# Miniprotein binders against q56419: the designs that were tried, part 62

Target 1, 326 residues: q56419
Amino acid sequence: MEGRTLEEVQEEVFKRHGVLVPKKELEDLAKALEEAGLLLTEKVEARLKEEEEKLKRERPMRLAGLSYPEGEREARAFLEAFRASYPGEGEEARVLLMPHLEPSRVPEVYGAALAALEKTPPPERIYLVGVAHRPLKEKAAALPVPFQTPFGPALPDLPALQALDALLPFELFNTPLAFREEHSLELPLFFLKGRFPEARVLPLLVARRSPELGEALKVVLRDFPGLLVLAVDLSHVGPRFGDTPLTRTLAEEARRRDLGFLERLAEGEPEAALAFLGANPTRIDGVEVVASLLPLLRERKGKVLAHRLDLEAPTLSAVGAGTLVL
Short names: E, the ipSAE of ESMFold2; O, the ipSAE of OpenDDE; V2, 0.75 times the mean of E and O plus 0.25 times the DockQ between their complexes.

## First folded at step 7 (miniprotein)

Design x2 (at its last look DockQ between E and O 0.44; V2 from the best seeds 0.00; counts 0 for: pae E 9.1 > 1.5, pTM E .773 < .8, SAP 73.119 > 70)
Fold by OpenDDE base, look of step 7:
Structure x2 (fold): chain B 326 residues (1-326), chain A 120 residues (1-120)
Amino acid sequence: as target 1 above (326 residues)
Amino acid sequence: SAEFLAELLEYLLEIIEDLLWEIIELAEKGKFDDAIELVDMFIELLEFLAKLLKELVKNPETKELAKEIEELAEEILKLVERVKELLKQGRTEEAIKEIEEILEKIKEILEEVKKIAELA
């Protein structure tokens, strides 16, 4: 915002309201706004500090009653309906790639994830790796607290989280406020907790590719075995993401990139999957997560269970979602 | 003076109203990230409003009206968090509906602020 001069503000107030605010009152106002801005900064900082202190105990639901039901009974019916939306059978997963998009947009993709989870023996722990939609202080972060769900709290695996932290060249427990509203963890966690109520969770966020994370997790997984879940979306195309409105050509390119990425992952060639995307012109969301987890994805063969490019009609934009089992 | 604070509050509330309309427009255009940025600015402005109100609470003549405005501002803060979540999910219609409710509460605050200005 180009700082309007006090004189320009005075002129605008006069034009709009017919009131000539004296320059001294504008100066006092500017000073009061500045002092108030400073005080806002202090109050915002105090609130942020209070929110950080709350996040030391638990991460509350943010999307309950919005994206999924708050009540347990209704939440179970929700899971069953999503499972029913996918007509196929799943396969046993050691690695599950699933979306974090609004569930109502891609029900059958979440249904495919549930189908895979039905064929998966209950894990002791779930490594849930989401995408940081907010800046992190480090390349990756974890929040070592219970995450609330309609099925009860998802409890952290503190021993495994500590083992991971000890192997990383940076502090893993950074930027707790980034987890407060992060849907890339909350939405997949609903489905995971509903299916595996006794599993502990390692809630992880990736902001930037961290090869260190993949190498550290590879070591940790030996002593702390569990299900690895990549909660990632695929292509983001259209006006909402800086493109022209969705066309057949743009949709075909998005699908080509999504499926080409997923198929190469299914072949156990994650480097080839990344190379196939190049500059990632359709903005596949999961690239930094996959790039961080290369050591865990190599040579693992699997299957693409579902894919959808979902149109958001009001914005003429589309988001790709997929379910992959490895 | 309580009068100056009331004038400042009225001006701030006008900016807030304009900001809320801009948020709606951005949401309708699918510019959700920009809309969310303005929602964050809105929260900052509300927090500033709450601070100005604390000064008005110190004045016995404006204390009761200022408290009523503080209560309305607290209700708005709850609604705006919901708006932010709805915008993140691209739930435009629901977000707009909640913003419209916030706009009505801002109008109520404006009416109370005008009463403060008249008493001062």
Scores: ipSAE 0.014, ipTM 0.271, lowest interface PAE 8.6, mean pLDDT 84
Fold by ESMFold2, look of step 7:
Structure x2 (fold): chain B 326 residues (1-326), chain A 120 residues (1-120)
Amino acid sequence: as target 1 above (326 residues)
Amino acid sequence: SAEFLAELLEYLLEIIEDLLWEIIELAEKGKFDDAIELVDMFIELLEFLAKLLKELVKNPETKELAKEIEELAEEILKLVERVKELLKQGRTEEAIKEIEEILEKIKEILEEVKKIAELA
């Protein structure tokens, strides 16, 4: 017997979407599946197990051909085009905040990150901290395997990851499947690996704020110095995110919240940046990462290099992205 | 029997086609989370289709047609994964374009399934 019937699937679709597939067609399908001897639940579990087995060895590219080119030659040209989208110069980064939004939507914001990396000495390792878009078993997680890119694999810094795991009150390597589709690591990593091909990576996700993560990273960075990257987006406004349709007023508020947040971070005042957002009414997803990493952000002054609130006309919604150097 | 498996595949493909149209409707309305849930259901149904095609490959007279359909199903799986990523990013026009290509391939599979039923 399977653990979930097609009747349960129909009911779940109706509860979530208000759409009811014709009952007779589902009944005919259910009967035919029983006669064929198939088990939906067993098949789904087998697929998930296969995906987990892959992730024990490496994290493959999922966005090649969609968000960036698959081939190395084309990928290098892609990087140069993005750098050219930001005509200014960067500044050396000890901490870099950059987006994970689709690169073609905010080319100058990614270009600003590349400009900052041009001024940054090649680090031995990169602490890449993204935002978990799938649930984690704990507040934060890492995946200690190579991440594939068109520029070759980004190798994990296993000693630094093990040191971090040892300092946390929870198992750091806790949710491998959450990394399978996680663009908040893959998209920034493309740009970082293209610029720093020899750097090792600590691929980290935050689901919920973890003060323990920030304290542990402060200790680990002392013995394993490197570049800290906050791979975060800013405001999320409009119907796609639970609001009424985007208005000029809502867009202006989102921009104000984005820039006020970034400017306070640039002043070395991360607590003030969080306080400025209050209940976070425009849903800046960088908040949980910043709240986790306070000890690493205090008293670090820097500069906002770029910002865009990117409008999604079909959804009447918008997402903010920025580049900050500390 | 091979006739039963062909009839089952035809019903499955019709349900899949209806599901793809609903995914398009949700994407056009900007309901991407809802569309993604239906894409996950589509993936489950497509995996069943692949298993049923493997049973048809056991019949030597339908073996070559079943192999061709299996290759089309593999192409569809690649396109579906692309649709899922596009929907996560709110890239509606691109997602709909890929879904329309999937619908074209579903029609090709349906015609091949009808040929298998006629060979019996």
Scores: ipSAE 0.011, ipTM 0.365, lowest interface PAE 9.1, mean pLDDT 83
ESMFold2 (binder alone), look of step 7: mean pLDDT 79; pTM 0.741

Design x3 (at its last look DockQ between E and O 0.05; V2 from the best seeds 0.00; counts 0 for: pae O 6.6 > 1.5, pTM E .799 < .8, SAP 96.189 > 70, placed apart)
Fold by ESMFold2, look of step 7:
Structure x3 (fold): chain B 326 residues (1-326), chain A 120 residues (1-120)
Amino acid sequence: as target 1 above (326 residues)
Amino acid sequence: SAEFLAELLEYLLEIIEDLLWEIIELAEKGKFDDAIELVDMFIRLAEFLIKLLKELVKNPETKELAKEIEELAEEILKLVERVKELLKQGRTEEAIKEIEEILEKIKEILEEVKKIAELA
């Protein structure tokens, strides 16, 4: 009768009841996952390439039925309702700053923009400058194609776009896919096309400040006069944007920074407006656009028509929007 | 080993979610053959996962929990086979409905996988 050491018994028990790592099955699954990742990448890249080629011909509506009505009659009524949300009168705009925030969140701010457009002679073209929410290959980009709207296609001003491209140290037509879902152009364009159905459009995005863009636009605007629109939002504060929960103090600071920024722009002092924001602690997203367009904003005086810091109750956050006429 | 398992399962969930969303995109665009190819890859992944879970059932510490996850994975495999048949017939809306149900069951598997990782 042979005895066993305690260590031998423990080793046998571990083999029978211990944790075995199923290494073959783990390795097989890992290999299959690698193959799945490669196939997925192939399919996504092929689809995005096809979408990019389609965007070289036209830019379809993405927000019809979501942010504004799809039908022309309903879209016209929608415009009138937004104008009615702002009881004041507008002023003629040579430069218009307006939001790209969801229209239902700031109806009187869009209404103020419509009031300004009522006082503005129909331009031959609109320089619509939004904020790139997807990466661009360069500091700025354009997409020289029709943008669909419920009021018909907004046609590109190809001669002005070509003149702009020729003056820049980078290719302007560089990132078609960045325009696919870009609401900073689509939402303001709805209002602009509805009011100025005959105007051609230069749809422009800024990702990073580009002094070259502002200098080039100053030259192009001289040769191709039109309405300059800065389609930008203001402060972004609260947990959705990396802050503590929105407090009255944070909201008051955001409002103060929004209005101080707009008022300095209205005085024709865009450098002072940027200096007022410093490191931009409330994340006004109009900063890169304003910084790009300094030559077009200097010494141009105007008026702030509307402002709202709109609360996002579910996220305890807020976004500012304003209307400025220069 | 436990660290490798956790990393693998996290990557699995990322790939599976991305596969399902791309299958929806392709189906909505009428690219049914491409969607079915991704469905076949999903089926292969599910089969490997089930094989792994059958080995984990052999461990007394994880036996019952791994069996529950295996049952969820088998149910998902049945749903994916139905998705494949719907896509072959061009029945896009019905296929998307089934895919959305699969996404909900994947959330259940995530919760059970977290329990296995805590035991390991």
Scores: ipSAE 0.421, ipTM 0.823, lowest interface PAE 1.7, mean pLDDT 87
Fold by OpenDDE base, look of step 7:
Structure x3 (fold): chain B 326 residues (1-326), chain A 120 residues (1-120)
Amino acid sequence: as target 1 above (326 residues)
Amino acid sequence: SAEFLAELLEYLLEIIEDLLWEIIELAEKGKFDDAIELVDMFIRLAEFLIKLLKELVKNPETKELAKEIEELAEEILKLVERVKELLKQGRTEEAIKEIEEILEKIKEILEEVKKIAELA
């Protein structure tokens, strides 16, 4: 309850309902919720407000020194090593589907993305569409601020973001706090910024399928051409995701669904790709993103460059990752 | 007032939603111990909710509605305990489904509370 003290809540509950909730229980609960940052106390509100105010200026790195090196020199060596992990050649991308999984788990898949980027002329801008792992106020959101990387800040394309906002039936610039720790943008952005240091970025998150987003982006891309990047993972199977431990059968089904999805996308049939998944029993992460971007994926033919189903041994779970060029 | 109770329940629902998302995030990161800690917080919140609901049952004018609310509250408690067990087993998606069911039960409670408000 915004602005009410625990004592006021206790008193009001007592006055209205004849229930005396022990003050200690309320205090313990309030403290626990405050510690979790879930109670709208003055302290939590102040912290959230401070974080929101920071996000008006820039989005700092959260995974530097964890998922990738913080230093530029080390970060460049990291890129080279990942590129070296993929023995193939890339193709020119107008649309790139790449993972956002922990890079160390699927190095060759990121390597394939880098290989594609080597064959891609430097874009003026990158539409980077990630998956919201936190709730958004709207179906999609953008954060119109610089994203920090080891290669310097990825600068937003404000004109293109404004053009997109103007075409959407909802406010695009919503839920800035959802971007604070969102790895689905940060991890692919490392690779993208490392390859295209001068490209501006449109960092977009999708929480729920938004056909409006795809239609709006289709219009915006005419006036503001650029590389479209879908930062999505594929199947999520095993105990972490509600299944039994990974078996040969479960792994084969995950691979079948991942590859069947990617192949249909490579044929320029995104609706067929979605239909092929049906109820999505292997929990392909990128479904809502693809469903939102249908107008941009139709009739585009391309190639699957890499796929991996990576086992997380401690949980006997696996996550699919792929690289697709269109 | 039933209005105040509805406001409180709405606020609790918002907190439960926030807890759910944090639990999901932690579970997806493989931070199961931290996720279980938040589930314990959720249990405490659910117990608090149940305590409030049990006191509403004491009003003879709303006895039938109050009994339905009590039954829903008991179901929430069972679901919360199941969530904890599912998370201990790493069955994250099933745990999320159970939390979603809890959210639906809270909505049902809110509807019943609104009916009580109309009778008062």
Scores: ipSAE 0.020, ipTM 0.355, lowest interface PAE 6.6, mean pLDDT 85
ESMFold2 (binder alone), look of step 7: mean pLDDT 80; pTM 0.756

Design x4 (at its last look DockQ between E and O 0.04; V2 from the best seeds 0.00; counts 0 for: pae O 5.5 > 1.5, pTM O .767 < .8, SAP 75.84 > 70, placed apart)
Fold by ESMFold2, look of step 7:
Structure x4 (fold): chain B 326 residues (1-326), chain A 120 residues (1-120)
Amino acid sequence: as target 1 above (326 residues)
Amino acid sequence: SAEFLAELLEYLLEIIEDLLWEIIELAEDGRFDDAIELADMFIKLLEFLIKLLKELVKNPETKELAKEIEELAEEILKLVERVKELLKQGRTEEAIKEIEEILEKIKEILEEVKKIAELA
């Protein structure tokens, strides 16, 4: 977090006698810095412990008033406006891939997801699989608590979550704090809960590919049928992601990789989709989720409904988002 | 040397910024006594910063820049004293607005500290 420890600062002070201030003032400053660092650490740890205990009971909205409206009536209207931004018809989804990028950046991509949900019979439960943006103790995690939304709480499917936990070689309920600010679940959930208010949810995160997760989910889905949602973004290109500034060539490559990935998934060929990306030079966000869920994606054909590579002009970077039904 | 002192000032400013962000988070959580404790530490570190800047004002090559930074730091002390009073009264939104103003001034000070390093 910091580039230097207080001890390193103290050592440098001792090596550089007689600069601009008396030695005693520098010694007093070093002591004060050490005290401040210890106090700050203790206060942060206490706050995070309190937040972790709250997350064992429920997961509150973090993006209401920022990414979507807090009130139910306004949220319903917002949902309908997003549907209207996609003029096409959807198709029934047994598996839905949708983004977790800020909704206002890719409205028609979320609209395409809503169009697919219109054609989809209301499921008893939704397996919502996002991407962990904070470290997990294991390759994957779940949080078996209600997630608050403007449409009411999205209740966990506890029997299905417990069945999944029992089939995995690691503890599924392992990192509550990773869910505190996890938008890859919260943003798609707004749309899903709005369309399927009675569905229960399995809120899942993948940090690193887990073949065990996919095999376990295949078993759980037989006894607990539901809608599988991959809440993932696609290419991440430009300086914010470690590249040179975005060029036409880099943008064209990102689009080609996004669409090639989605099209191969739509043909029921998830291994071919992953092989197409190779080392994943445009950093498609969905690869770890897809690699985890291969048994659920094989031989399942479908259609790409929407795609956008959205420009972040201030950072000269771009992020891809898509909607795929299988 | 001036490079050493600029490095020390940058490290001090990093700690100060971390304290401000945590004060905001504690205030948002209703933990006013904890937020006030961090605000007291912030004041202590600012007072050390001002002492360092008063020594730099004595150097003719850095005098004008250090004086400008010292004036900003004195303004920040006044704002932090008000933040503490707002926190004692549980006036969270007002305290956060003052802290946001302080954060903007800290960014300005950091930019001026980098100019001191360039003169050396």
Scores: ipSAE 0.191, ipTM 0.694, lowest interface PAE 3.2, mean pLDDT 87
Fold by OpenDDE base, look of step 7:
Structure x4 (fold): chain B 326 residues (1-326), chain A 120 residues (1-120)
Amino acid sequence: as target 1 above (326 residues)
Amino acid sequence: SAEFLAELLEYLLEIIEDLLWEIIELAEDGRFDDAIELADMFIKLLEFLIKLLKELVKNPETKELAKEIEELAEEILKLVERVKELLKQGRTEEAIKEIEEILEKIKEILEEVKKIAELA
């Protein structure tokens, strides 16, 4: 309740309902909710409001020093090491599908993305489409602020973002708090900014399939050309995701689905890729993103550069990651 | 007033919904211990809700609705214990499915709470 103290709530409940809730139970509840960050205590509201106000200016790094180095020198060495982990050569990308999984789990897949970026002329802008792991108010969202990286801020392309917003039937600039900790943007952005320091970025999240987004982006890309990046993972299988522990059969099925999905995308048949997954029993993460971007993926031929199904041994679960160039 | 109680219940239900989404996120991130901790908080909130509802059952005008809500809340308590067990076992997707079922029951409670507010 906006602005009411626990004592006021207790008094009001007592006055209105004749129920005296013990102050300790209310305090324990309030503490639990505060600890959960869910109590709209003045403090949590103030913190959320402060965080939201900060997100009007910039999106700070959250995974610096955890998933990648905070310092620029160390970050450059990190990029070189990841590139070295992929022995192949890349191809020029107009569309890049790459993972957003913890980089240390799938270094060669990120290395393949870097290899593709080496063959790609520096874009003016990057359309970075991630997966919303938090609820959005709308099917998709954007955050039109600088994203901090070890290589300096990734600056938003405000004209292109505004053009996109104007073509959508919903407000694009929704749910700024969903971007605060969203790793599906932060992790790929590290690699992208490291390779293309001068590129502007359109940080986009998809929570649910939005055909409107794909149609709008198709129009925007005509006036605002750039690199399209799908930051998506593939199959999620094992106990962490509701399956039995990883078996040979389950791993083979996950790989079959991942590769079958990527291959159909590489053939320029994104609808066939989605149809191939059906009910998506191995929980390919990128389905809603691909379903949203169908107009941009049709008839584009490309190549699968890398794939890995990475085992998380403590949970006997596995996540698929891939790099696709179109 | 039944209106205030409805507002309080709506507020608690909003918090509960947010908790459930956060539990899903933590579970998806593999932060099972944190997810279980939030589930324990959810249980405390729900127990508090049930306590409030038991007082409402004393009012003849809202007794039937309050009883229905109490029954739904007791079902949710069983489901959340199951969620905790599934999370302990690393059965995240099954846990998420159970959380989705809890979310549906929370919506049902919210509808019944709105009816209580209209009768006041």
Scores: ipSAE 0.021, ipTM 0.383, lowest interface PAE 5.5, mean pLDDT 84
ESMFold2 (binder alone), look of step 7: mean pLDDT 79; pTM 0.745

Design x5 (at its last look DockQ between E and O 0.09; V2 from the best seeds 0.00; counts 0 for: pae E 6.6 > 1.5, pTM O .702 < .8, SAP 72.239 > 70, placed apart)
Fold by ESMFold2, look of step 7:
Structure x5 (fold): chain B 326 residues (1-326), chain A 120 residues (1-120)
Amino acid sequence: as target 1 above (326 residues)
Amino acid sequence: SAEFLAELLEYLLEIIEMLLEQIIELAEKGKFDDAIELADMFIKLLEFLIKLLKELVKNPETKELAKEIEELAEEILKLVERVKELLKQGRTEEAIKEIEEILEKIKEILEEVKKIAELA
């Protein structure tokens, strides 16, 4: 009974059947439903609070055995296989754009990221910026706890996180539950932790563009140098995303928008990259992260290492993924 | 009237199913007092369900099906009383196994309730 009153239920029955149900029976049912609903709500709230408290201590693996192996040895072999999927050489990155799409769908795109990390001096810390898939209380959030991986815990850089929090006009540590199942951090982190096992991490999520985040990060990065990682996917097209069935024309448009976006970023022109997308008709989900981080992307030139628009035949849909070094 | 009662029974069974799932979660976490509280609410709702079924048995078109559902509901009451006792004793695995059996019986009742709505 989604908020229905006794009178609403009686009126619905009257319209449907032309007679009212005996009032006492309906009142007894309504009372029982109200009591059960209140009690269920209280128990659900208690369970969610308990899970929130757990997330204040650590963030456990959610995708081990599903998206990547659980055991350390098997995880190492997994990394090697993904690197081998990309036949090219990487380049040193101060900023790395990589996907968060299921790794088996775009193996060479993750392989390109590994190739870039191969050429990148081990950083003291990694600023990992993903896309929030659950609502945040603010435009952005962080979770300052160890994230478990098959390679051991990825430890938070608490001094850098505290410095970032102090510079923002909102509380950075605002939505622990949003991190519970957030694959846009977990999937890239597997690859990053495997390559840089000693690096600390700043696990960040963006829900809505925040220019303040980018300005604050620019300041924090000066005092706390490290690798900036944008963990974002590109175009989302087809019926799963609200379009007509995927056509050759729509797929070619999505590829052109993905590549045009990445190439403009590679020229150090992030505002031009955003303008190129306009109303973002192919739903590139990297837009909010890029728009937040403009001060860190301006005038920084680099190279697109890989791209794939991965087709989902059963849904007649596709998702784009890319690897960009700056 | 019978169709409306069948629709109410369907909604009530959905809420009962949610309660059973929550009882399992609380028992797994060792929160036995909370699980027992929900089991008491489950019993109260099931007793109300049985009262509604007694009204449906009065309808000649639905009599046999409503009687079958009433018999299943009475059996579930006995099972829930056992679950409550197991929870009081902290016998979590045994309580969860009984609750899973109750869930299957609730699914059977839901299918029978849909048949009553069709006959009306």
Scores: ipSAE 0.014, ipTM 0.378, lowest interface PAE 6.6, mean pLDDT 84
Fold by OpenDDE base, look of step 7:
Structure x5 (fold): chain B 326 residues (1-326), chain A 120 residues (1-120)
Amino acid sequence: as target 1 above (326 residues)
Amino acid sequence: SAEFLAELLEYLLEIIEMLLEQIIELAEKGKFDDAIELADMFIKLLEFLIKLLKELVKNPETKELAKEIEELAEEILKLVERVKELLKQGRTEEAIKEIEEILEKIKEILEEVKKIAELA
């Protein structure tokens, strides 16, 4: 937060998370931090450095025992149950769009992803592109370390990550702390690792649209072929995201935008998908990811396998989730 | 959002944990006045954390968890006042033991905050 105004922070949080943090809460936090002398003291830097040093070795599970089982046997039963929740058959994916929402909220959407993965030959590597729910130093980042899962560690593809870094105008290996608790990678990785235990992974986060990332990945994918996975949610509507409580009209608009976005992606028209959203008034989470990956999504025809707008009853809010194969 | 509030809570808890470690270090060095000053900062941050938790209690989903965290935070406030008193008396070993108990409770709060973030 150094050098940003509270308004810029509020706007960034709103843009990234769809959450309007009251300016007063940010002011109170800034004041508490200032009063604590805890502006980035050498000690905060030292602790952050220690956490960064830990993340040089591995990224531990954070959601094991919460969002998914920690034990391998239970985790396999979890995968099977999620697969069973989707009654359809999948299609072979070269690109998979899947959610990163809490799995229990949208089981059939994850089930559809698993169905697609059943029809997909085991890839050598998976390019897993998530949404940065924390600020990044650059538009995108990668963490080149093993990610722990109940199925064993997801190992990084270091050669492919290095090739990608070499083609980017910024340092790819930035902001390791942003990966520490990033669920947009951890949740989809559970399903991906469970299905493809031998696949290497490129864990990527996008904070802001990076056309450079898409162009670089297009080159890297020639020499390092693999499955591209977009781990993105769709509309975020209701009080939790600054709207009124969910109404039929608001839900219909969210569904219209979600499906209209996914359908245009399925036709191989990612620019049309982005244009269809305009100002993105329902806060589709995956916009910056799709905008970054345009070169990889163009001219690819596919199919929408599943969609759900899931109601979070206690907040009267809803989140859209979808599964698309290309 | 409950998620952003949870992230802020996690960040605050990380700072709080660092402060507690520094209080121990200063106490071990016999710098009791400095340790007490950091304990006062700790109290301010914890009071702010409680304020954030009260906002989370407004969310029915996080209400019970936030209430449990608030209760833990209130217990910690009592313990830190005791730590300050022990430090003023030069009872360093007892102060360190109480800080270790606070650290355990902070870890418990962190786990509960993570649950809030996940539910959010």
Scores: ipSAE 0.024, ipTM 0.331, lowest interface PAE 5.0, mean pLDDT 83
ESMFold2 (binder alone), look of step 7: mean pLDDT 76; pTM 0.704

